# VH-VL binders against q9vpl3, part 317

Target 1, 224 residues: q9vpl3
Amino acid sequence: RGKINIQRPKAPHYERARVVAVTQPKYPELPKAKSCFKTRAERTQQQQENPYNEIIAREVRNWLDHSRLVAFFHLSSITADDIFRVRVQLHKQNLHLKSYGSKIIEQAVKNTRYEAIVPLFHSNHCIVFSPDPEKTAALLRIVRRVPQMVLLGGIVEETMLSRNQLVAYAQMPGLHAVQAQLVQTLSQAPGHLIQQLQAHQNSFVQVLDVHAKNQMNEETPKST

## First folded at step 11 (VH-VL)

Design bb7 (framework fv_cemiplimab)
Fold by ESMFold2-Fast, scan of step 11:
Structure bb7 (fold): chain C 224 residues (1-224), chain A 122 residues (1-122), chain B 107 residues (1-107)
Amino acid sequence: as target 1 above (224 residues)
Amino acid sequence: EVQLLESGGVLVQPGGSLRLSCAASGFTFSNYGMTWVRQAPGKGLEWVSGISWSGSSTYFADSVKGRFTISRDNSKNTLYLQMNSLKGEDTAVYYCARDRFDSDYGLYMDVWGQGTLVTVSS
Amino acid sequence: DIQMTQSPSSLSASVGDSITITCRASQSISSYLNWYQQKPGKAPNLLIYGASSLQSGVPSRFSGSGSGTDFTLTIRTLQPEDFATYYCQQGYEYPRTFGPGTVVDFR
């Protein structure tokens, strides 16, 4: 054996898991055509893994631990100077623009409810984190002026929202007002709130699927 | 005024249990992760436990893992530390603190409570 | 766990002196080191985060530097209110760990 399942690595747990994984021998089964192919793929994957990816995945989990607002964007070609200006403008509003590789995102959200977001990160992307969900309106106002950043969806209060749902959220007066609206909806018709939340989740999944399909269809190898 | 106020520290017998509370005021409690740090009499600081803004992720020092549980109630702006199977070595002033995270700076604690003394003795 | 050490363990100084406290991590922690000040009978307060960023309200005579494993806290022109215990703390990974502290006493 030699496989360690790390759901939410802590510093001592992470180091201990790494040592155990390195010291545990691997026991390959007797070779068959399929087993030989699996062994090669497994070896290639192991050779490409490095401690840096695990450290950055931890950083992503720390962002999730400290952010009530997470927004996902497709990022088209943009100059370093332009993205720097956007990052500075967002930072003034306590909005943190970050980009992480798809493997790192997958590793960070593996075994969490957010695993469904992984297909969004198979193409050029960026993520905005904030501890304050009331900054959603400020975020969309800033990004509206940056055509290279296309909103795909997000996570607000641990709930996945589609692009349209996140835009609608941004148009609400404020967090306490949103709470009041939810209470009013519950008092009028409890079933309506459940339908709205399920529709939002289903729409977000649809947006993820459509985006993944569009990325797959538009993906063309660039070879100079 | 941003403030954290710990309570619940008392004298308790070895093997006993105790729950500490930390009341937050002056800021949006649910926007922040929180942590517990302790200090034995005449000794240095020791990090004990941490919790994410939602309570979905919790972290513990090896010395307390399996004995302590951290939780929070965002509707009451309160952080809790449930301490079980207490030992003499757990005697300390327990501080709650507000966590900050930024990938440029790492994890740090910017606001601290006054502390509450827990004494574990027969 | 990442082990933190501080040097010196204690230091005697006079008002107006410049002092330096060193903190060392058992492995690289990038710039993710914080400094806290604790006065007798009081809770700690944050002085510096991310190795060199001064917390709002902290006097400019305090400065921090370093990266990787070696870090330094410098207090220029020591004032009477600076006689306290100083702790470094790594914010790189869990569990978070503190140095054993440096006591700055009046000479």
Scores: ipSAE 0.632, ipTM 0.864, lowest interface PAE 1.7, mean pLDDT 81

Design bb70 (framework fv_cemiplimab)
Fold by ESMFold2-Fast, scan of step 11:
Structure bb70 (fold): chain C 224 residues (1-224), chain A 122 residues (1-122), chain B 107 residues (1-107)
Amino acid sequence: as target 1 above (224 residues)
Amino acid sequence: EVQLLESGGVLVQPGGSLRLSCAASGFTFSNYAMTWVRQAPGKGLEWVSGISWSGSSTYFADSVKGRFTISRDNSKNTLYLQMNSLKGEDTAVYYCARDRFDSDYGLYMDVWGQGTLVTVSS
Amino acid sequence: DIQMTQSPSSLSASVGDSITITCRASQSISSYLNWYQQKPGKAPNLLIYGASSLQSGVPSRFSGSGSGTDFTLTIRTLQPEDFATYYCQQGYEYPYTFGPGTVVDFR
């Protein structure tokens, strides 16, 4: 039997078709629902398949392999010329100002001891690397004159430090004394950094615990 | 004076083990990643292994993977290369070198030790 | 792994000559190429890093150029202490790979 309804008058069929066309839009889903379809994990996996992202992530891992000082900054609107001048000043002190996308940073630090820093890079940011932790004082002196750069925290000697802890570290008289004071400062208020980071990420402590367990398991097969 | 001094190279039987040491002086050892490079007699340079400043990341050439281990003691300013299951093809002068990185220049080695000779022979 | 080749394998030169040796990578390595000098019985010494940056203490007669896959080392006004073996090395990724070397000898 054909797709023609002989039993139906022409006028009622036309009116019903018109009503159906009006009431069924071609975009049945919310724009928000479409953007939620791909989870963060799925997007991260897609980024890992991109050769360009892996090359840049390798550069970040190289910085981590060669830097005892890593400082994180929020970066406000700044001209290319102004940031270039800051970069030159920092470079004279063996301080390397870099900007990387949050997905690239996440890829670089995945399954490493530094995975916990990822939440810090969800907004506009930049990062300073240096092999020499004694350059922290020079870093803070230079950045003090750049209001567009706001210190968030950092990593010194593989230890995560808050803004205040980095400022305290910079005020120490020498490397041996600095390391002793750093240990003492961390002992005084071990929970403060975690609490501040939890304001941005509810499961931060759990993420660190899971990461530590994963790190131990992954190193066993490779260790000679 | 920035200096690296290797030691431990001796004659070893095939299948034997040996540990090389590299003593650093004149610079802050813990600020730098380090590497081992070898050179067979009359041949060119071959990269062997690398280690991050903290020792948390290690890298190996395929020819030595599973047999060699790289480690460091930053409190003693010393780099180590543990060599197991040695083969005749491992006969070489072993150099330790200081690794540098900059995104404008890539990875490079700016200071080298004098080398220590490892001979693997029956 | 990235393969490195050098040309020539050896060359003979006289004091005061200008010489050029070339290095080629099997894939693009940006400007991440280093040049080392090695004298008989001695350790290698860094001459140039990042294709064209002269290491501190290295005489200005040494210069490097190139990017991608093709690189050159030039020594102008060759001196007696320059008779040595020269190696290029890619600093793009692990494993590090070296060229086979170029022997510069007197004649």
Scores: ipSAE 0.726, ipTM 0.901, lowest interface PAE 1.3, mean pLDDT 81

Design bb71 (framework fv_cemiplimab)
Fold by ESMFold2-Fast, scan of step 11:
Structure bb71 (fold): chain C 224 residues (1-224), chain A 122 residues (1-122), chain B 107 residues (1-107)
Amino acid sequence: as target 1 above (224 residues)
Amino acid sequence: EVQLLESGGVLVQPGGSLRLSCAASGFTFSNYAMTWVRQAPGKGLEWVSGISWSGSSTYFADSVKGRFTISRDNSKNTLYLQMNSLKGEDTAVYYCARDRFDSDYGLYMDVWGQGTLVTVSS
Amino acid sequence: DIQMTQSPSSLSASVGDSITITCRASQSISSYLNWYQQKPGKAPNLLIYGASSLQSGVPSRFSGSGSGTDFTLTIRTLQPEDFATYYCQQGYEYPLTFGPGTVVDFR
């Protein structure tokens, strides 16, 4: 099982697991955990930042610092093997598929231009980061074959784009000047952009309901 | 050919100001975050400053905070380091480098310039 | 800030030797440790990133290992061009910090 350093028993994997354990102390049947009454100290403690969440939020900020392309997807149920294959295909194109909790996303984008994206992450989601915006076409080509991933929108050149705008960007020829002009033209007023993002969210929920109903009907024997 | 070329290093009096430039070629400059690293004569490497691909986020070592400013012009493929209130301990060869990030590897620098010497004396 | 230390500060070796350099962080940095080589009068070159990933173009005699706070760079079958100064650097958080360096001299 490999060499264990007794003089230094903490390996990086062990230290990471230890950090997770410390940030998520779940003790079975503790009186405090069962009590509806919380002490002042416990309420104050719950309001303090979670060190682990801050570390992961820092990772998200690092991605934003190093990515000209950020694409947001709703993620339906998918096997570990299938998502791994998608991640490998994307990685070959310098596209990095990541999943982060909604609270971590909110913490990472708080007080930034991107705070408006938070409502997109109320459901199961994933994000693709890339330093190269020319990879948008490759991204859409790959995810077209992954029905569990539904494009919600993205950020290109620090400009928030709807699904249709991102698709239009991907279809532009590989001329940087033309692509830059499109991004400038697609810039939105803050109120209008937020409304567009919320409309996409609402439309997607409606699509999910229809899809779920259709799959339930198809699961049973044919009704003719 | 991917390369970075620093310029602007000269002899400056203590308390003076100087702006360094780093010209990038052979890659899409705007796709990468960039950094400045310095090395005092006969000493080790010291990270100085970093900037996101767009210039919206900047980072500084405590030794230079409030005195140095990092900026970039993506249309000119150029990185800048504005150095104010220079001290003798700022004497060093200043390198610019290209930043990389991946959550599996962390932050690292894969391409480095040849460096430009800044001397703060007299 | 995360403080980095290296051991030894210098070492003397002959062509064909195998050498190891150790780097330690003042706190856990996961696997986010990079190694750079600097030859006299030249800019640093990236050798290894993320503790163990070999940069393209770097000879396979270079290898890195470690995690958490303790990291090692190993050079197998030392070549004349390997006599240089080696630096470790933590990539875990800003500000980024380097080790003080290890000078590898000819014996």
Scores: ipSAE 0.691, ipTM 0.892, lowest interface PAE 1.6, mean pLDDT 82

Design bb72 (framework fv_cemiplimab)
Fold by ESMFold2-Fast, scan of step 11:
Structure bb72 (fold): chain C 224 residues (1-224), chain A 122 residues (1-122), chain B 107 residues (1-107)
Amino acid sequence: as target 1 above (224 residues)
Amino acid sequence: EVQLLESGGVLVQPGGSLRLSCAASGFTFSNYAMTWVRQAPGKGLEWVSGISWSGSSTYFADSVKGRFTISRDNSKNTLYLQMNSLKGEDTAVYYCARDRFDSDYGLYMDVWGQGTLVTVSS
Amino acid sequence: DIQMTQSPSSLSASVGDSITITCRASQSISSYLNWYQQKPGKAPNLLIYGASSLQSGVPSRFSGSGSGTDFTLTIRTLQPEDFATYYCQQGYEYPQTFGPGTVVDFR
């Protein structure tokens, strides 16, 4: 007697899932690694290796390599239902919203020209990827209605852009020569760009802190 | 129709150089990573080199690293492979292929050219 | 680099037979395994991507399964046009790597 591992749904379910996948928009999720097949007892007694982080980091690097548009956001508290609706809207425009831990981001960009972005991800964040840089305008239009997502900056045509530069890029017509020239002329020194992105994030955190303190003051009990 | 057409394969002497071209049509070339795969006569497939959609990231097999360069011109929908310091073992049919990425499926090559024969011999 | 191995290196079969080809990766590649068919004198063509997804236009007698390190390609009711060389390939990391191939010939 052997152990049978059935990972695929039954035929009726499989047929249904396949039809749904063909007729409805797909939301690509980065694959989860399978690196350990230990029993429960073995896992309890052994040190856990974390090979998943390296595998996920490779997937992130693949997303960076295949995307002509990458946008970085600070993400404030948002419900699962709300973020799902945002993902649906973004996917219709070939925009893919992803979230990764800072250590995974660091592993993904290590020894690449994008290593300088690591400090950007020290707080709650998310990233939007797209193979189509002409979708920058659609991205900003959608995100304008989501106050929990604060644009920090991005990468367009492999050029790092600040928030203001990305907004300027989005306002240009989709003509190759015009947009490429704008990106080139708006490029900044790497150190300065990172400082601008970090300053924006720090300013946002400060605003949240002030708001929280003001809210606490408003809730203080009235005394006679 | 989606097509890839290689050109440039000829007879070259050892130590020589050669540039291969791959012309793409029927799809948005700049949205896809591209790859070169070779096959020596009577042997199996060997992945040679890959390039990102923009050309900023390039990857090479150890057997060709330092000798071959991959590049692309997205305005002309053309992929290139510059081969330097050619050796007899580089004799092969060179295929151009389109890399697809999908988070559910990984990387896969869904469109292939017909190949171009490079012979390195005196 | 991830090393790919295939077994058998060759097999002889008759029309109507069902055959299975095995592919192994030197480390876990999740389900990121593809199968290609190559007929003599022609370019390879994609049969299966992501271990089990059938490429458009490929007959349903072809099927793939597996995950991690062990993968199989099955051809049910072999047809004359199926006598070819089959390659597995990992799409998990660079450099991408192919198996050595399995020759399916007539007997």
Scores: ipSAE 0.006, ipTM 0.486, lowest interface PAE 11.0, mean pLDDT 76

Design bb73 (framework fv_cemiplimab)
Fold by ESMFold2-Fast, scan of step 11:
Order: structure tokens, then C-alpha cells, then sequence
Structure bb73 (fold): chain C 224 residues (1-224), chain A 122 residues (1-122), chain B 107 residues (1-107)
């Protein structure tokens, strides 16, 4: 016992904790000198991680099997509080924000039609899943207010869409609205229906023409 | 009202074929994966088959692989189970159920039909 | 495939009793276990999903607990309508597998 406190030897708890943290010996679990080969511990850790990755990859496959809307985002630095608020807003719209490692995504989509998405996940990323493709507009509206999330593209109704295509999809009227427009057109003179169909064809042709002209880079020299 | 109604259960001869149907109403059928679960008389529940929302992914119990096929018609809100090479041990009440997935809860079946009896006997 | 076992296979109880049914998985399934109730001649009814989440419309006397491989269903104050067969089901992976069932009979 013999502890004399009269000499003011007692330091505050926080100061003692800081001194211990600074002076605590730091030793690596594995020596770097053996970096020319993997140790048994390193091999064991890799083997243990493989079963976990397969379990999570199975979860990703289940999300893909149960979702008609999948959106891919690049994710910049964001606080836990901020991402939690985004998750809450998305959940209210039946949109589910998930983050998975690149190896897990690769394992999940390997030998599937979705293998092409793997390159999207070489940087920080997150994915939003929903069983309801009509929520694409709500998704983009929410994410517009989150500059740390940058849309890369997505899958809607099993169709892979680029960023611009997904944005365009969100702005399109639903199938019901399109059917209502057709009914309205049929109520007009027969020529109106033909004009509407030709207008859609012409818009599509214009897109193809712009693409073709950009690829061919055609110029006709004129001399008088 | 969310409802599932099975039909098609009849008496069939061993080696025969039968197609079961399940009509869905009261929810957006095309947004959900669906399953078939059977129960032999006086026995427990046995999962048979599952299908993704689009119909692109299908799953089967080992006891029925190669003999049964599952399909769906989202335009008609109908789930199907095509049963071929029927055996006496396939005799059971067949239920269709709505399969849900949630990362916090896993896979679970929240809505069930009333069942349709399939008897395989000579 | 993940194999499920239940205990007991049957039990006899009286109205007002509290009972516990146990379910065990052959491997860890996290909290991805569901409980169903089936009355004679009727379809199964979902009681609890994700080990402990009570399905809408199910009385609060039903509760579930557990994680990993060991799970329990508790019915706190048995009512006459609770005499039924109870099944656990793992929702961790396909194929889905059910326990063999527990029959709760009137004493």
C-alpha cells in the first residue's frame, strides 16, 4: 500500500490515458521481413475471408433477383450521419441503399448476365435496389441533394442503362400515360395516329443520324 | 385484399404430368418472387420451387429437380408449376406463397394460398 | 442444404400456459429464421420473420428470439386458437428448408 498522495502525484484520468496510449508498445502481428512469401497466418485469414465473401455475394444475388431497379453510384467521402439520413429518405420510397466490396460484387455476378458491371466498382461505390422501377424518379430527386453520390448507371427491368439513359427513363411517362396518349390520338382523325408514330420514328432516326455523322465525319468539298 | 388462389390439383397416374396455377390479386405481382411449398398428408412442409420477379432465375428442391418447372406470366398475375414424371411421393397439398427478401430479415413467405391437392395413385 | 430440427415434436398445454418451442439450424443462418403457424385443414400463416419481428396482425403474446443456430418461439399466455402446428424455416439461402414441426395439443 504505502501510496502517498500528499505530493500532488495524481494526474487526471484523461492525461493518464493519453500517456499510456503514446507509450504503449506497438508491434506488428506479422514481420514485414517475410514479405517475399505468405505466412500461415496470412493464408488462414484469406481462407476465412472467402466463406464470408460467398455469404455476402449470395445476398447480392438475392437483391438482384428481387429488384426491378438497381442503380450504381460512385460514393465520395461522406459522414455516417449524412449517409444514415439518405438511407432513411430512400427507405420511405422502398429504395434500399447497400455497400459491398468489389470482390464481393465480382463473385456475385460472375458467370451471370451482369458481369459487365464489375468495372464500375473499382472505386468507392454504393448500390440502390428497389422492387419498383417507378421509383427511379424519386431516387434521382433524393440523390440530387447528395453531391457525394454520383450516378454511374443502372439496371431497369433487366436492361443495363447508362447514366444518361437512366436519367431519361426517369423523365419518361409511365406505360399507363403512354397508353392514355395513344387512346387520345386514336380519338382524332386517322392521320394524327400516323403522324405520332412517324414523329417517334423520326426522333429515333435523328439520334441515329447524329451518331452516324459523328462516326463518319463526312465533309463535302465545294468548288465554284 | 392480398390473395393467392391455387388450382389444378387432381388425381393423376404415376408417370403422368400436371400443371398447377396460382392466381394473384391485391398486390403488384411482378414486383415479387414467388414459391411453391407442398405438404404430404399428415406430414410437414417441404419447399419445392422458387422463381424471381422476372422469371429469369428459378430454384428447385433436389427431390423435384429435372421433373418440375416453375414459370410465371406477369401480364396475367399467374404463377405456374409444371409437374412431370409424377411419383406417389409427390402426393401433397401444393401451396403457392409470396417470397420476400430483406437484408435485415432474409427470405420469408408472408402471403399463402389455400392449397390445391394433388394425388398420384394408380 | 441447411437442415432444420425442432424440439419438442409435440407438447400438451392448457389455456393460460406459457410454452417455448426450439429450432436449430445445421449451420449459422444469422437471424434469418421465420416461424409459421398452421391450423388443421388450413394454410400456414407467418407469425415471425427475421427471428424476432412480429408479422402485422399477429398477437403480441407471440415472440421470437435467437441468432446463429439456436432459435426459440415463445407463446406467453396460450389461447384456444393457439393449438396448432408450428414450423420454423430458414430464409438464409435457397433451397428454403423447414423444421419438421411442433404440434401443440390441448391437455
Amino acid sequence: as target 1 above (224 residues)
Amino acid sequence: EVQLLESGGVLVQPGGSLRLSCAASGFTFSNYAMTWVRQAPGKGLEWVSGISWSGSSTYFADSVKGRFTISRDNSKNTLYLQMNSLKGEDTAVYYCARDRFDSDYGLYMDVWGQGTLVTVSS
Amino acid sequence: DIQMTQSPSSLSASVGDSITITCRASQSISSYLNWYQQKPGKAPNLLIYGASSLQSGVPSRFSGSGSGTDFTLTIRTLQPEDFATYYCQQGYEYPHTFGPGTVVDFR
Scores: ipSAE 0.447, ipTM 0.753, lowest interface PAE 2.4, mean pLDDT 79

Design bb74 (framework fv_cemiplimab)
Fold by ESMFold2-Fast, scan of step 11:
Structure bb74 (fold): chain C 224 residues (1-224), chain A 122 residues (1-122), chain B 107 residues (1-107)
Amino acid sequence: as target 1 above (224 residues)
Amino acid sequence: EVQLLESGGVLVQPGGSLRLSCAASGFTFSNYAMTWVRQAPGKGLEWVSGISWSGSSTYFADSVKGRFTISRDNSKNTLYLQMNSLKGEDTAVYYCARDRFDSDYGLYMDVWGQGTLVTVSS
Amino acid sequence: DIQMTQSPSSLSASVGDSITITCRASQSISSYLNWYQQKPGKAPNLLIYGASSLQSGVPSRFSGSGSGTDFTLTIRTLQPEDFATYYCQQGYEYPWTFGPGTVVDFR
């Protein structure tokens, strides 16, 4: 092999490897679960061996750049024909059902605010992307007939939503869903000034209505 | 109808700054990533910059990296391109375009504005 | 960066002709190739996306084919409004790149 690659882990020298082999105990290796922890060097080497993973990770990032709605599902065993029918039905509603490996998702969201979603993909999963958050209701209606798909949660307007919050969002028409989510978020924050300002604005409008009615009543009386 | 309208193109001295605007109408602007593409007089198309639907991710061609900034105001349905340290090579018609993405088709631009001419000359 | 090339650089044709324009990528881009038409003095217009999908409103005389590195745009029964410059664009990986264009002239 030509030049030593600086990025490659040093291989054991032939003489040292030979000594280790001769002195090691002669017992069979027991098959055990592979370690979930790989060294940084091993992980880097595997990434170098799989340039395809980088390309697909870019695809996931492109979806995130173009989608206001991202829904996460657990996916039980399902036939290719059945999942294809679901994809077609979703596509008619501008909903894009995709399946990516956990490692690819981790690569795509690493060092982003979405890194917290990685644990959701520990088991079989799929993701639905859409540029249109108003399609959440259509998504849930379609998936309700697919028992192999179980809603875990999602991201709407860059806000992480639980299963229950996403179901609630689906029941709100139009831009009202965004307003409801904002109000809920603000109710949990120390500041509640927006609610107070809205109440004051409504009170002011009511006062103006009363004043206008009083003025009209005063202007409408004609001869007694 | 779906429309994009660019404005702001003028004659600028080398080293100067200029901000271009792109007004969107007829569609939900915040549902789409957007891009700027330029075309020098008598030459082909060159991608300049892109921005995600939310504005959280931005991308630039190497030729403009560090000099140009892309931004958007979804409440005003407007896309911006802030151009600093302008060079003669930046002379071009600047188009804004609406991005579409699908893993079956890749990235493509389905709606384009009429363009605005930026001339960088002494 | 992915380099895009087009052939021919220009061609002359008459109304009723069938013409073919070729686009080549410096590396495989799957089917992620788009075709745009630019009429004199106007903005580009999307014709075909994903190598072969016809954009809504585009006449059926336009068709695209290809995958990997070699792609083709065909215009059957050329009409007067088809005299324009045609660009291919790869939508496979950042940065997005365009071909140099093919000018379709009358005569």
Scores: ipSAE 0.631, ipTM 0.858, lowest interface PAE 1.9, mean pLDDT 81

Design bb75 (framework fv_cemiplimab)
Fold by ESMFold2-Fast, scan of step 11:
Structure bb75 (fold): chain C 224 residues (1-224), chain A 122 residues (1-122), chain B 107 residues (1-107)
Amino acid sequence: as target 1 above (224 residues)
Amino acid sequence: EVQLLESGGVLVQPGGSLRLSCAASGFTFSNYAMTWVRQAPGKGLEWVSGISWSGSSTYFADSVKGRFTISRDNSKNTLYLQMNSLKGEDTAVYYCARDRFDSDYGLYMDVWGQGTLVTVSS
Amino acid sequence: DIQMTQSPSSLSASVGDSITITCRASQSISSYLAWYQQKPGKAPNLLIYGASSLQSGVPSRFSGSGSGTDFTLTIRTLQPEDFATYYCQQGYEYPRTFGPGTVVDFR
């Protein structure tokens, strides 16, 4: 059925008494009764130095070495079947959709000109890579049909571009030299571009949070 | 037709220098990473060096690190290998190859040149 | 560095035979293995990438399998043009490494 008694498994007095007991000085049994342990900070540092992360970071560096087009997306809730179908469509155009943790991205771009992109990857994200920058138009055509993927910006010909700049690049007639010239013309100071990309991502996350909260309360989003 | 053509292989004295060239045609050269692979007479294949599509990242085998430099000119569709402090062990046919990468398949070379012979002997 | 080994180092076969060549990596390389064919006096040619994916233009009698450390190249119904040296290559990390090669000769 259910509980007839109210149970609270943790009590503040119990936790306080336990902390006092373990933090009191030991005299003289310190070397044998208590051993040093790694702090949480030291354990976090060891996790950051994990050799497994270096292996995956190597994969990201390989993508960067082989890609003239890199596009960054915020990714909202999507089924495995839906993302698989998107991945297949992208692959036909030599576009490769990948997802990596923020620590791995940071490790991969450390000591490169793209280190500033790390803040983009603190929320749900994915990246599309391609060796062919002329595929930007094909990329945007495909993702227009996937509302769960929101374009944040990208890198074309080693130049960081905002969402609007990448859309403008995609609309250019298919003359490669003209597109390369446009990329150079549209490029701005990296700090300014990163601020724009971060602001867009934060605003989008806030909109999703409000929508989710309204769905739980009234089944309709707030319009105010 | 996709083609790679190496040139520059000659007989050189130990301690000498040589620059190899690889001319690419039939594809968008600037879209691909490139690599050099060598083969000593009667021996197997040995990877030598690799370069990213833009030239910003370069990689070398330990046997040539510090002596060889890889570079590219995307406006001329040409890959280069500058070889310094040449040793007898560097005698080999040098192949230029087009690199591919995919996270499902890894790194592989799908197009190879005909090779150019470098002989290091006194 | 990842060390690659091949077995056998050489084998003798007749036209119509089916043969297998084994490649082993000193550590796990996932499916990041390619197979190349080299005929005397010619450049290598890509046969298989990603352990099992057949390169365009390569006859269907060639097939590859394996993952991790153990890989196999199979040639079904050997043809005269298949007498060559075969190399495996790991594409998992730098430096890239090749196997020592397997020479396929007439019996």
Scores: ipSAE 0.431, ipTM 0.751, lowest interface PAE 2.9, mean pLDDT 81

Design bb76 (framework fv_cemiplimab)
Fold by ESMFold2-Fast, scan of step 11:
Structure bb76 (fold): chain C 224 residues (1-224), chain A 122 residues (1-122), chain B 107 residues (1-107)
Amino acid sequence: as target 1 above (224 residues)
Amino acid sequence: EVQLLESGGVLVQPGGSLRLSCAASGFTFSNYAMTWVRQAPGKGLEWVSGISWSGSSTYFADSVKGRFTISRDNSKNTLYLQMNSLKGEDTAVYYCARDKWDTSSGLAFDYWGQGTLVTVSS
Amino acid sequence: DIQMTQSPSSLSASVGDSITITCRASQSISSYLNWYQQKPGKAPNLLIYGASSLQSGVPSRFSGSGSGTDFTLTIRTLQPEDFATYYCQQGYEYPRTFGPGTVVDFR
């Protein structure tokens, strides 16, 4: 009867990783009393010099340095139980859901080629990291059933991809060489990334409209 | 089954150059950041250099900065360390190591090669 | 650079003893601390990652604790194969740095 698990040596590490992901600390809030009547420049300077923000920004940079797949999502209101279930499902596919404040992300990517992502994080957001770009299809399959998460774009093989480019990447079967070539074909030169990201922000209303329509139609699905 | 095999360690004169190689097998090399760690005879471990999974980000210890270059060839599953302007203090066993990935990681080095000895002496 | 210190630099112990090694970072490194074991003439082996997580295949007598700047490695019921040099390492920022090591010798 004994719940035998001899063939499952990885289970304890999986459970620990899941707990750590769920229970990670929140960002410190700057003291309101101390920031009262400060100029915008003084407040911005004080925020950039916050030692806690530096610590977490280094964590974000480490994720970026060790991830071949990074996906950005807008996150609508979601219960703690629901987000926990999503984290568990993602973790089974070696996909790691993280939430960081916009100031932290800005500090982490400042003076890097990824600085163009900062505008994506001015509202509620979350990021999914993975060392395995082949998990892009699994990621999109999982989040398709989570209406609170809206895909904004991502970084695959160090190339910034729009939502549509990331979806196209996920639909293609292939070897590492084929996937890398596809990413290069779908992407734009770094000089045009900002314009493409601005276009994604401008089309966000359309994404929300599609998202709302899908939510309304979820009880009567007929699309294959 | 994960194996890292260093090669290239030889006796070289001060001021000389040497390139070390690390052949990786048993895992998807392109999914992992990699590291070089050295150990002088009878001394402790010293981190030398690190490289991101793609090779776009490279990092060096102050003692080797400007003299050493780290690179990788993901199509050949091979990591390289180009050492220039070698000094007697660079005499050490050089280890190739793989960065651990999972969410509970302290960015540790989970697999190590056997090491290759570099001796800098006249 | 983040400087790592270990204490003691060496210790003598007998089989069956419980020992504790301390590692300190010059600044907060959260839980980005890892412990390695190195036997004479061999490459290091990862024992503990992320301050307290046991690497697969490592005996449960090894445990780690701590956060921020102060960390400990504990070996309960020391075995003959545990006589080795132990190193801590921070994975928090570049450059990565190791402690100077603690030599555990037979008494």
Scores: ipSAE 0.027, ipTM 0.555, lowest interface PAE 7.0, mean pLDDT 78

